VHH binders against SHC-transforming protein 3 (SHC3). Designs and how they scored, part 32

Target 1, 186 residues: SHC-transforming protein 3 (SHC3), of Homo sapiens (Human) (q92529r149to334)
Amino acid sequence: LGPGVTYVVKYLGCIEVLRSMRSLDFSTRTQITREAISRVCEAVPGAKGAFKKRKPPSKMLSSILGKSNLQFAGMSISLTISTASLNLRTPDSKQIIANHHMRSISFASGGDPDTTDYVAYVAKDPVNRRACHILECCDGLAQDVIGSIGQAFELRFKQYLQCPTKIPALHDRMQSLDEPWTEEEG
Key: E = the ipSAE of ESMFold2; O = the ipSAE of OpenDDE; V2 = 0.75 times the mean of E and O plus 0.25 times the DockQ between their complexes.

## First folded at step 16 (VHH; framework vhh_7d4b_2)

Design z02 (from y01 with T99A; at its last look DockQ between E and O 0.65; V2 from the best seeds 0.52)
Fold by ESMFold2, look of step 17:
Structure z02 (fold): chain B 186 residues (1-186), chain A 125 residues (1-125)
Amino acid sequence: as target 1 above (186 residues)
Amino acid sequence: QVQLVESGGGVVQPGRSLRLSCAASGFRFSTYYMGWYRQAPGKQRELVASISGSGGSTNYADSVKGRFTISRDNSKNTMYLQMNSLKPEDTAVYYCAKAWMITNPSFGTTEFDYWGQGTQVTVSS
């Protein structure tokens, strides 16, 4: 099994994405993700760092983002990144905040000068459905986290390709992955 | 501030080679996917090649497979495009590009939203 790497970061919250990210063009995906970071940062007490209000969102962007979930907002969490999942736990590791398997994570972004202290990733889970999750990672840690997620994406995908007789076509997988949580019967 | 500076363009004869370089600054180079796009006059900008942050994953447009090689040197914050067997159809402005958003390969290929100023490549006898 690939090595897990664990970071301590702040969980700011998440906001529901009401459309499949596959159905959005790249410009829209990028704008939605930046808007998600902005909304969650504005909603979390004391988390008003580099992000400031610039423009009100367009009607299109507003129709794609749903309700935010701030239940664990501002909590320091243990984030473990492996080829299997992103696992988010309380610092004592006794409560799981979220566990997102690699199949359920579509995008990750952040750590640029525009988003220096933030990481955002889009994932599905039973509590938040499809949501953009926002992490605050101070002092260059965001780029470490993004790098680890990118490496986990690459390694998982290469492992998947080692079994070509069991791997569905990429197009068919993308269509099926839009419904991974519809296969859960209960 | 993200800065991407392309170099190595020029005028060459068909069948010859060129090597493009992209010097990057203002971000941790090794973290992000990088790519090369090109735009010929009157045409849309198209992805030529892309490379993951580690360099372990690459993708190429069908029109350049087997002729072009993308690479990166993370110790020098530099990406390269080795272009062999150049054709007149390769004439374009070539842009270095950086992704802000990394796409899980199971969902698609990473696309790019930061661009350099470009370097002209002209393949003509």
Scores: ipSAE 0.657, ipTM 0.795, lowest interface PAE 0.8, mean pLDDT 82
Fold by OpenDDE, look of step 16:
Structure z02 (fold): chain B 186 residues (1-186), chain A 125 residues (1-125)
Amino acid sequence: as target 1 above (186 residues)
Amino acid sequence: QVQLVESGGGVVQPGRSLRLSCAASGFRFSTYYMGWYRQAPGKQRELVASISGSGGSTNYADSVKGRFTISRDNSKNTMYLQMNSLKPEDTAVYYCAKAWMITNPSFGTTEFDYWGQGTQVTVSS
């Protein structure tokens, strides 16, 4: 990917995921991600509401999905995908919306018939904690974006494999990211 | 609509080879991870092999490693499973699968949620 690939997409916001996605079964992860897309799309005016509401069991999803952060919702952004990170910036590139290191991104989905115009990914950051971020990517762009993310995942992983001394540290660090942020009661 | 159509199954003797094909349609084939699953009678469905969108990364179950090769031709929207040195234990319905959710390899293995109808592979003497 070299310096990375940049797309212009619409940021719809994110929704907190209160449980580790890794701790969930695949069915649940899928449901959570779909529900996240649905909820964020419903909350953002002008978002193409095309997500067919599959009625997931409401109680389970409600226990896993937290609050939405819609601070930058509806904004056209520059998304740069690299082996290092997903970087979300305002069009003028003056403000960083998010910079998610590749190591903090666990899952990505979108672009297929079920989510034709959407890309969702789960990332950890200090602001949103663990959250599912939703992008609106129209006119086939979602497939490009998700393809690029997939490639970035692959390439990054290959890089890690070539540097065996860093592999255990990354695995250990990733396990540490699942540690609940103990609120230091200060 | 996503469509996955398996072919190439059949009955073979132990030690023989078989090549499965999966014709994919309804999505940008090159974008998504694809995989082969199998389900033997009375057993759970298991991942046999997976391949990244570009084909640059492959994963195999230990039971088939060194014998099976997953590949894809993105220009033909087709995925393949070359099965060599077949064993009776390889007898199963083989399913082509597409991933909706891509897992960062550092977090685990990509799982799949779209399935074909399957093709029967029988290895018997």
Scores: ipSAE 0.770, ipTM 0.873, lowest interface PAE 0.5, mean pLDDT 89
ESMFold2, look of step 16: ipSAE 0.627; ipTM 0.774
ESMFold2 (binder alone), look of step 16: mean pLDDT 82; pTM 0.830
ESMFold2 (binder alone), look of step 17: mean pLDDT 82; pTM 0.831
OpenDDE, look of step 17: ipSAE 0.308; ipTM 0.667

Design z03 (from y01 with T110I; at its last look DockQ between E and O 0.60; V2 from the best seeds 0.71)
Fold by OpenDDE, look of step 16:
Structure z03 (fold): chain B 186 residues (1-186), chain A 125 residues (1-125)
Amino acid sequence: as target 1 above (186 residues)
Amino acid sequence: QVQLVESGGGVVQPGRSLRLSCAASGFRFSTYYMGWYRQAPGKQRELVASISGSGGSTNYADSVKGRFTISRDNSKNTMYLQMNSLKPEDTAVYYCAKTWMITNPSFGTIEFDYWGQGTQVTVSS
């Protein structure tokens, strides 16, 4: 990926995920991302309603999905994908909407037949806590974007493996990720 | 529509080799992780191997490590499983799998939710 790849996409906002995605089964994770897309699309004017026939949200999903942050919703943005981060910027590149470190991104989905024009990813940040971010990516762009995210995941992980020093056992890694990001007060 | 079609299964003697193929359609093949699962009689389905969209990263179950090789040809929309040194314990229905969801490897193992019909592999003397 080098310096990264940049896409122009529409940011639709994010919705808080109140539970660790790790603690959920795969089916539930999938449902959460779909539901997140649906909810955000409904909330954003002009967003192409992804789901014609919305099944009533399950009580379970409603308990996992929190409030939406629709700041910058509907805006065309510059999305830069690198091994370091997903960087979301305003079109003039003056304002950072979000900079999600790759280590903070747990899951990404895109190109699903039911949500073909959408990419969703779950990330942790100080503003939104744990949230599912929704991107509108039309005309096949969703598959490009998710492909790039996947490559970034892969490359970053390879880099991590090459630096033998701090590989906590997978078991210890799962526990340490539940530890609150203590801001090192530099 | 997503389609996954497995082939290459059969009956072989222990120590022999088989090569499974999975022909994929209905999605951008090179974008998504693919995997092989197997289910033996009376056992749960288990992940055998997985491969990234680019093919640059692979993962194997411990039971098949060193014997099985997962690969893909993105130009042909086909994934393969080369199975060497087959054992009776490898007898199972093998399933091709894909997912729309990418898991950051730092967070855990990639899981899959789309499956082919499977192909039978029988290893018996």
Scores: ipSAE 0.861, ipTM 0.928, lowest interface PAE 0.5, mean pLDDT 90
Fold by ESMFold2, look of step 16:
Structure z03 (fold): chain B 186 residues (1-186), chain A 125 residues (1-125)
Amino acid sequence: as target 1 above (186 residues)
Amino acid sequence: QVQLVESGGGVVQPGRSLRLSCAASGFRFSTYYMGWYRQAPGKQRELVASISGSGGSTNYADSVKGRFTISRDNSKNTMYLQMNSLKPEDTAVYYCAKTWMITNPSFGTIEFDYWGQGTQVTVSS
């Protein structure tokens, strides 16, 4: 619980993920995030890192990753992390880049030695469907950001386990355009 | 460089207790899930227990529920496994583990991708 925490980070863009993350093994999920960072960094001026010399993507990764969306690429953004959502806004225009409800976010990774200044997370929304979103978090901020995301995952899950649904629970489940996508159970 | 150093292993009699420690460095300890794995000779590595970065969520293998307790002290960058009522079947090399990926618990089980060198636990007379 809480109003959330806010970071100023650089949004690099996103790449569509064409398959359910539940259908992919752990190694493949890791490769997807690294390939997504590599592709987005190559497309965004001023992005840094040793990602330009990564090995070519496999046929499998090319079949899993789709089209990138670079509409807001390279912008400094306000990222608010709460138990309800990850909210991405441009500070100067208050334009919403994305609002991802916690139920629509499957995983996040970041701050590892190969991608020290990056956070990647996979989420669904009506505009990008399922996509891997890439944040550049300089000055050692990546591990703070991923830590906040992890805490939000944990706290939201605890809230769900402790708070039973109430009548009228039906209309809560039939919410508006912003309703989180549901993943198929295996 | 990430380092996970286990300690506290040894030889104990059945029914006794042992406490393992894992000293961690090279990453922000409080950010990531941690876990204990074990591997007996000729068997696959199995998850024994896991704990969230805050310490507020824990999970245990059925074979150790009620006997083992995982904990962490984020001020000391150290994770622990308290092992009570030890059985010969608990004999294994115990590994401290971490992951760079944080999975939303609604979507799946936490999996780990980095392990320490291990510490031997032997339960025998």
Scores: ipSAE 0.620, ipTM 0.777, lowest interface PAE 0.9, mean pLDDT 81
ESMFold2 (binder alone), look of step 16: mean pLDDT 80; pTM 0.802

Design z04 (from y01 with G53S; at its last look DockQ between E and O 0.74; V2 from the best seeds 0.73)
Fold by OpenDDE, look of step 16:
Structure z04 (fold): chain B 186 residues (1-186), chain A 125 residues (1-125)
Amino acid sequence: as target 1 above (186 residues)
Amino acid sequence: QVQLVESGGGVVQPGRSLRLSCAASGFRFSTYYMGWYRQAPGKQRELVASISSSGGSTNYADSVKGRFTISRDNSKNTMYLQMNSLKPEDTAVYYCAKTWMITNPSFGTTEFDYWGQGTQVTVSS
């Protein structure tokens, strides 16, 4: 990815995820991201309603999804994807909406037939805590974006593996990741 | 509509090789992680191998490591599983798998939720 790839997309906001995605089964994770898209789209004026017929939200999903942050919702943004981070900026590049380090991003979904024009990713940051961020990516752009995220994931992980000194065994990592990410104050 | 069509299964003797293919359609194949699962009679479905969108990263179950090779040709929208040194324990229905959700490898292994119809592999003397 080099310096990264940049897309122009619409930011719709985010919704807090109150539970660790790791602690959830895959089906639940998928449902959470879909529900997040649905809720955020409904909350944002002018957002193309992704789901014509919303099934009533599962009580379970409602307990996992918290409040939405609709700051910057509906704004066209510059999304830069790199091995380091997902960087979301205002069109004039003057304001950072979010800078999510790759290590803070756990899951990303995009191009699903039910949500074809949307990309959702789960990230941790000081402002939103753990949240699912929703991007509107029209005209097939969602698949481009999710493809780039996937590549970034892969490359970053390879880089990590090349630095053997700090690789806790994958098994130990799954257990230790329940530990709060202490920001190493550099 | 997403379609995953497996082929290449059959009956072979122990120690022989098979090559499975999965023809994918209905989505941008080159964008997504793919995988192979298998289900033996009376057992749960298990991940056999997975491959990143670019093909640059692969994962294998311990039971098949060194014997099986997962690969993909994005220009053909096809994924492969080369199975060498087959054992009776490899007898199963093999499924091609896809997902819309990408897992950061630092958080765990990518899981899958879309499956083909499967192809039968039987290893018997």
Scores: ipSAE 0.883, ipTM 0.939, lowest interface PAE 0.4, mean pLDDT 90
Fold by ESMFold2, look of step 16:
Formats: sequence, C-alpha cells, structure tokens
Structure z04 (fold): chain B 186 residues (1-186), chain A 125 residues (1-125)
Amino acid sequence: as target 1 above (186 residues)
Amino acid sequence: QVQLVESGGGVVQPGRSLRLSCAASGFRFSTYYMGWYRQAPGKQRELVASISSSGGSTNYADSVKGRFTISRDNSKNTMYLQMNSLKPEDTAVYYCAKTWMITNPSFGTTEFDYWGQGTQVTVSS
C-alpha cells in the first residue's frame, strides 16, 4: 500500500555471494554480511566509517564471497522501500539503478556495533546473480532503513495471509530444500 | 554495550504459569526482531518463540504452541513470554535473544545470534 518510504543513502556496491545463504549456518551468514561490508568499504574511496582500526579480514570467508561490482559505488541514491520492492534511483530520480522485488530479497542486516552506519541485503533476480548489496547511511539512519525493510517484509507476508487461497502454494514452495530465491510469475 | 536481562524464572508445579521478561538496552529495540530460546540440560539451545519488530508477527515451536505467548512493549524496551500449562519438559534455562539480521518470512524463520544470561525455569512435581 502506498508509494513506500524514501531515504537518501550512499550505495557502496555489491559483492557476489557464491553459495545460497540458506545453505550456511546462521553464524556464518552473519559473518558474511559483516565481511561483505568491510571489503566493499575498503574498495570504495571516501566510504563513511571513521574506524581506522578494524578486525583483520577473515580468510575463511573468502571462498563464499566473490567479485565486487562497484558500478555505482559511492553514489548518493534515492532508496524507496515498499512492500513490492527496494527501488534504487539516481539522485535526480530520472533513472532506476536497480529494482529488487521483495520476493528476491532473502536477508537484511544493519546497525551492528562493527558496522553501525551500514545496511546490507542479499538479493537475486532471474537475470543477475546473488549478491550482497551495501548501503552507507547517515548517523542513526541505518537503523531506520533496516527497520523499514523489516516492516516491508512483515507487511508483504501479511498481505499473503489475508488471501487464504494462496497459502497452500506458498507453503509448498517453502518446503523445498536448499532452493534459491523464487519469484512468482503473475 | 548490548544488554539483555531476563527475569521471572523460578520453580513451579506442573500446570502452573510463569511470565518471563527481557529488559533490553544498548540498541534501538523497536527496530529488531526478538526471540526466546531455551536450553535443557544436555541438550542444544532451541528457539521457543520469536516476534517481529512491530509485534505483528509471531512464531512458536510446536512444543509450546497454544501454551506460550510472546509479546513486546517497544515503549518500555521489554519483551515477554507468558508460559501457561507448564510441563516438566519445559524445564530449561530461557534466554532472551536478538539478531542484527532479519529474514524475509517467505524464505524462513528469523534466527538469533545474541543471547542474554538466561533465567532458570524448573517445572517439578
């Protein structure tokens, strides 16, 4: 419902996730998103994050994270979060940089002590590969952004529940083992 | 920095009720999903219940469904677990839990990676 909530944030880029996040234990998933933020921040000049000293890079996570895509790295963007998608647009809103449908977004994280000003989310679509996308936010805005993403997840799921005739199809899809993201056609 | 402080545990007879509380600090409580885990002696920690950031979505382990109710009050930075019709198999240390990662519910149940110190619940005849 409605056009969504819009934030102005900095897009740092994305990094390929070479394995399904659901195939990894939870501790590993958490470390991967933190490591993805660290690697992308290191690759982007002028990234926000005044911590001159950080934890050494985890070498054991290198096999799970692939190549970075820095195409729009460091650009301020308009991020619109709705029950339908995460829309990323140029600063003048003339061009869509990316549109990640809510069904293609599996996880989001942000506001942890080591990455306070960052939000990461994992998304895939039929044309692109699975990647962890990194957003840099102003002070305190990261928690607003992750909160809005969480609300969008919840509201989208409630919309599904309000149509009981769709429950059997969604239930059947959720029982698949080790399957990637699925997108509903229609 | 992050603190989760559980209270309300104790020793009770089967069939009785307890209400657990978790006082949270060091983060924006209203932003994040929260949960309750429990660990019985010699067993692995298991998720008992979870609640979305707004409180609008809840999930329960099958073993407690219909007997336990999770809730939260974001104005008080507090989460609760109302435990009714307690059974001896509910005996465990109960942990308040949070996560920095939110799972899209169409992809699965949110899991948790930070726990408090726990509060003991003992149900014995």
Scores: ipSAE 0.583, ipTM 0.752, lowest interface PAE 1.0, mean pLDDT 80
ESMFold2 (binder alone), look of step 16: mean pLDDT 80; pTM 0.813

Design z05 (from y01 with S50T; at its last look DockQ between E and O 0.65; V2 from the best seeds 0.72)
Fold by ESMFold2, look of step 17:
Structure z05 (fold): chain B 186 residues (1-186), chain A 125 residues (1-125)
Amino acid sequence: as target 1 above (186 residues)
Amino acid sequence: QVQLVESGGGVVQPGRSLRLSCAASGFRFSTYYMGWYRQAPGKQRELVATISGSGGSTNYADSVKGRFTISRDNSKNTMYLQMNSLKPEDTAVYYCAKTWMITNPSFGTTEFDYWGQGTQVTVSS
């Protein structure tokens, strides 16, 4: 509702996801999120040094994740979550780092025991295509952030159901050859 | 430590009602989708109902739609399943479930990755 809710968090970066999330089972989607956090944390200062040592990722996960984009890695950002979008800006609002419309975001996860201070979400945009974006949410904020994202998903979907006009894939989503056309009513 | 504890199961006659409860701890309850699954002897576990973190969105399996109602009280960290008009086919162990992943409903159905210990529901004459 209204102008949304704003958090100050750290943006760690993103990693391209090379396959459609609809083509992956739930176990694989959760592993992708964990691996994305791990890879980005290894590349950026501020990762938790208490991470348990692990073996290399499976061959399957290595084939699903692509290039990292660390252009804004480690930057403190203002994250605004609304029913319209996840908007990422510098704190002085002079630069938009990313603006992901709600329909372009497939899922979010984080705040679990293994990734307590992290939130990851998968979204499409023209610059990064389909990518998993990683946020570091200190001081116990991760579950607050993901809770706000979940509320935004729910409220946007409720608005959509009340106005069930069929809408072909629109410009506010990156079109993918791996993604089928969406239908508004299920 | 995440903990999901189901209660309220028992043996009842067909046509009667039961209310199951799931007490949750170790995570921010209001953030995550919750659900109920059941497993009858010799069968695969099946989804019964799901509910969003706010409680504003619910889904039901066709076999229980109209008879079962899922709800949650975020102030008590408790999820419920009201089961009316019970049938012998509803006999199963019922599991409370949670997920660490919030799925945009425009992109897919919520799935679950953590389960409680279960509570037995038996419907027999």
Scores: ipSAE 0.674, ipTM 0.806, lowest interface PAE 0.8, mean pLDDT 82
Fold by OpenDDE, look of step 16:
Structure z05 (fold): chain B 186 residues (1-186), chain A 125 residues (1-125)
Amino acid sequence: as target 1 above (186 residues)
Amino acid sequence: QVQLVESGGGVVQPGRSLRLSCAASGFRFSTYYMGWYRQAPGKQRELVATISGSGGSTNYADSVKGRFTISRDNSKNTMYLQMNSLKPEDTAVYYCAKTWMITNPSFGTTEFDYWGQGTQVTVSS
């Protein structure tokens, strides 16, 4: 990927994911990403709402999906995909919307027949905590974007395997991040 | 519509080889991870091998490492499983699998939600 690949896409925002995606079965993870796309698209004016009749969200999905952050929703953005990160910038490239380190991105989905023009990925960041970010990628671009993300995942993982000295510390730290933030009752 | 069609199964003696094929359609084949599963009688379906969209990354179950090779030809929208040194315990229905969801390898193994009809592999003396 070299310096990375850049796409122009529409950012629709993100929705908080209240549970670790790792703790969920694959079916549930898939449903969460679809539901996230649906919810964000409904909330953003002008989003191609081509969603067929939504089945009422399951109680389970509602308990896993939190609040939406629609800051920058509807904006055309520059998405740069590299082995290091997914970088989302405003069109003038002056403002960073998000910079998600590859290590913080757990899952990505795109090109699904029900959501053909959308890419969704789950990432952790200080602002949104754990959230599913939604991109509108029209005219087949969704498959390009998800393909690039997949390549970035693959290459980054290969790099990681070549540098064994850093392997143990990352596994231990990722387990510790799944500790429920005990609200200290003050 | 996504279609996955397996072929190449059959009955072979122990120590022989088979090559399975999966013809895929209905999606950009080169973009997505593919995999092979197998299900033996009375057992749960198990992951056999996975391959990235580019084919540059592969993963195998321990039980088949060194014997099986997963590959793909993106120009033909076809995935393969070369099975060498077959054993009776390899007897199963083998399924081609696809997913729309990509898992970061640092977070775990890729899982799949689309399956073919399967092809029977029988290893018997």
Scores: ipSAE 0.867, ipTM 0.928, lowest interface PAE 0.4, mean pLDDT 90
ESMFold2, look of step 16: ipSAE 0.632; ipTM 0.783
ESMFold2 (binder alone), look of step 16: mean pLDDT 80; pTM 0.814
ESMFold2 (binder alone), look of step 17: mean pLDDT 80; pTM 0.813
OpenDDE, look of step 17: ipSAE 0.805; ipTM 0.897

Design z06 (from y01 with Y33W; at its last read DockQ between E and O 0.59; V2 from the best seeds 0.74)
Fold by ESMFold2, look of step 18:
Structure z06 (fold): chain B 186 residues (1-186), chain A 125 residues (1-125)
Amino acid sequence: as target 1 above (186 residues)
Amino acid sequence: QVQLVESGGGVVQPGRSLRLSCAASGFRFSTYWMGWYRQAPGKQRELVASISGSGGSTNYADSVKGRFTISRDNSKNTMYLQMNSLKPEDTAVYYCAKTWMITNPSFGTTEFDYWGQGTQVTVSS
């Protein structure tokens, strides 16, 4: 996808994930996303959410999830998914909610039977550190959004494989040091 | 009402081929990674192959590389496993699998948590 695909979805907020998702087994990772959705839905007035998804959390799951950030909770947003990033803006484009580079996004899930209208993804950013971000989507749209994210993951990874001797962070730093014409010089 | 229905298993002699199919319903098939697992008698279930929603990325267990090919036809909601040069060691129940969580490949391999009923493959003379 060149310029990406844009969706209008509802942003419910995010909740900090206090451990690396890679350090957790797969069953725990899926339970964390379900618990994150449940907590954020409970905290946001008027969220679509399902009553059945409010089952009590395990003590282990409660220890892995940290504080919520509800600054933009419940707002309709424009989500643009590209091989570079997930970009979240207010619909009038006056404010950026988040811009998560692909290399900072580890996992995404959604559209399953018990969280049918939700997408959760785990990303790092300077404000929220590692957090699970929750989107509420209309019927069926959650699976479209997940599909676009998966496609972006796959395409970005294939681009990375063209440079197997460099780490992405080092490569980005070298480009910043030896700037081409387009970024600052015009 | 997610359903995964495997078919195409059977009894074959070593060196022969089989093609397994997995018919999927109850979700948007093209969105999610799918996989084939197998479980031999007395062994743990193991991943055989996996394929991205688009079909553009695949993974294989070392024991089947070069012999097995995973594919999918998103217009038919069907995943396949072409198994060539079958060996007695390939005897197992083969399961179709899916997941609701996708992993960025830079962070690891996608894992699976939903299974079909399985189809028996027996390779013997």
Scores: ipSAE 0.715, ipTM 0.847, lowest interface PAE 0.8, mean pLDDT 83
Fold by OpenDDE, last read:
Structure z06 (fold): chain B 186 residues (1-186), chain A 125 residues (1-125)
Amino acid sequence: as target 1 above (186 residues)
Amino acid sequence: QVQLVESGGGVVQPGRSLRLSCAASGFRFSTYWMGWYRQAPGKQRELVASISGSGGSTNYADSVKGRFTISRDNSKNTMYLQMNSLKPEDTAVYYCAKTWMITNPSFGTTEFDYWGQGTQVTVSS
């Protein structure tokens, strides 16, 4: 990725995720991101409806998804993806909408046939806490964006592995998916 | 529509090798993680190996580490599983898999939710 890759996309806002995505099974994670897209698209005027027929959300999903932050929703933004972060800026680059460090981003999805024009990613930041951020990426751009995020994940992880810091071996991480990440209460 | 078509399965003796192929279509192949699952009779489906979109990162189950190699050719939209030193316990239906969701490796391993029809691998004397 070098200095990073920049895309022009539409920011639709975010919705709080009240539970750790790591504590949920993969099916639930997928459902959460899809539901987040649906809710945000419904709430943002002019957003292309992601789902023609919205199924009522399950009680479970409703308990996991919190309030939406629709600040900057519907705005065309500059998205810069690097090994360091996802950086969201206004088109004139004068205002930072969000700067999510790569280490704070847990999951990303995009290009799903039901949500083809959308990218969703879960990140932690001081403003939104844990939230699923929704990007509208039309005309195949969603797959470009998610591809870049994937590359950034991979490269950043390789950088970590090269640093002799006590990063548990990938092998230990497959086993540690069952260990509750003790939120270091910092 | 996403299509995943496995091939290369068969019956082999212990210690022999097989190479599985998965032909993928209906999505940008190089963008997404791919994986191989297997399911033995009466057992749960298990992840055998996974590979990043670029092919630069791979993961293996402990049971196949050192014997199996996952690879991909993005120019052909094809993923491979080279299986060496096959054992009877490797007998299973093998599935190629994809996902739309990417997991940050710092948070865990990428999981999958789309599978092909599978190809039978039988290791028997």
Scores: ipSAE 0.885, ipTM 0.935, lowest interface PAE 0.4, mean pLDDT 90
ESMFold2, look of step 16: ipSAE 0.702; ipTM 0.832
ESMFold2 (binder alone), look of step 16: mean pLDDT 81; pTM 0.817
OpenDDE, look of step 16: ipSAE 0.881; ipTM 0.939
ESMFold2, look of step 17: ipSAE 0.678; ipTM 0.824
ESMFold2 (binder alone), look of step 17: mean pLDDT 82; pTM 0.828
OpenDDE, look of step 17: ipSAE 0.860; ipTM 0.928
ESMFold2 (binder alone), look of step 18: mean pLDDT 80; pTM 0.816
OpenDDE, look of step 18: ipSAE 0.878; ipTM 0.938
ESMFold2, fold request of step 19: ipSAE 0.659, 0.664, 0.700; ipTM 0.812, 0.812, 0.839
ESMFold2 (binder alone), fold request of step 19: mean pLDDT 81, 81, 81; pTM 0.815, 0.818, 0.820
OpenDDE, fold request of step 19: ipSAE 0.881, 0.878, 0.880; ipTM 0.936, 0.934, 0.935
ESMFold2, last read: ipSAE 0.693, 0.687, 0.692; ipTM 0.843, 0.828, 0.834
ESMFold2 (binder alone), last read: mean pLDDT 81, 79, 82; pTM 0.815, 0.803, 0.826
OpenDDE, last read: ipSAE 0.878, 0.878; ipTM 0.935, 0.934

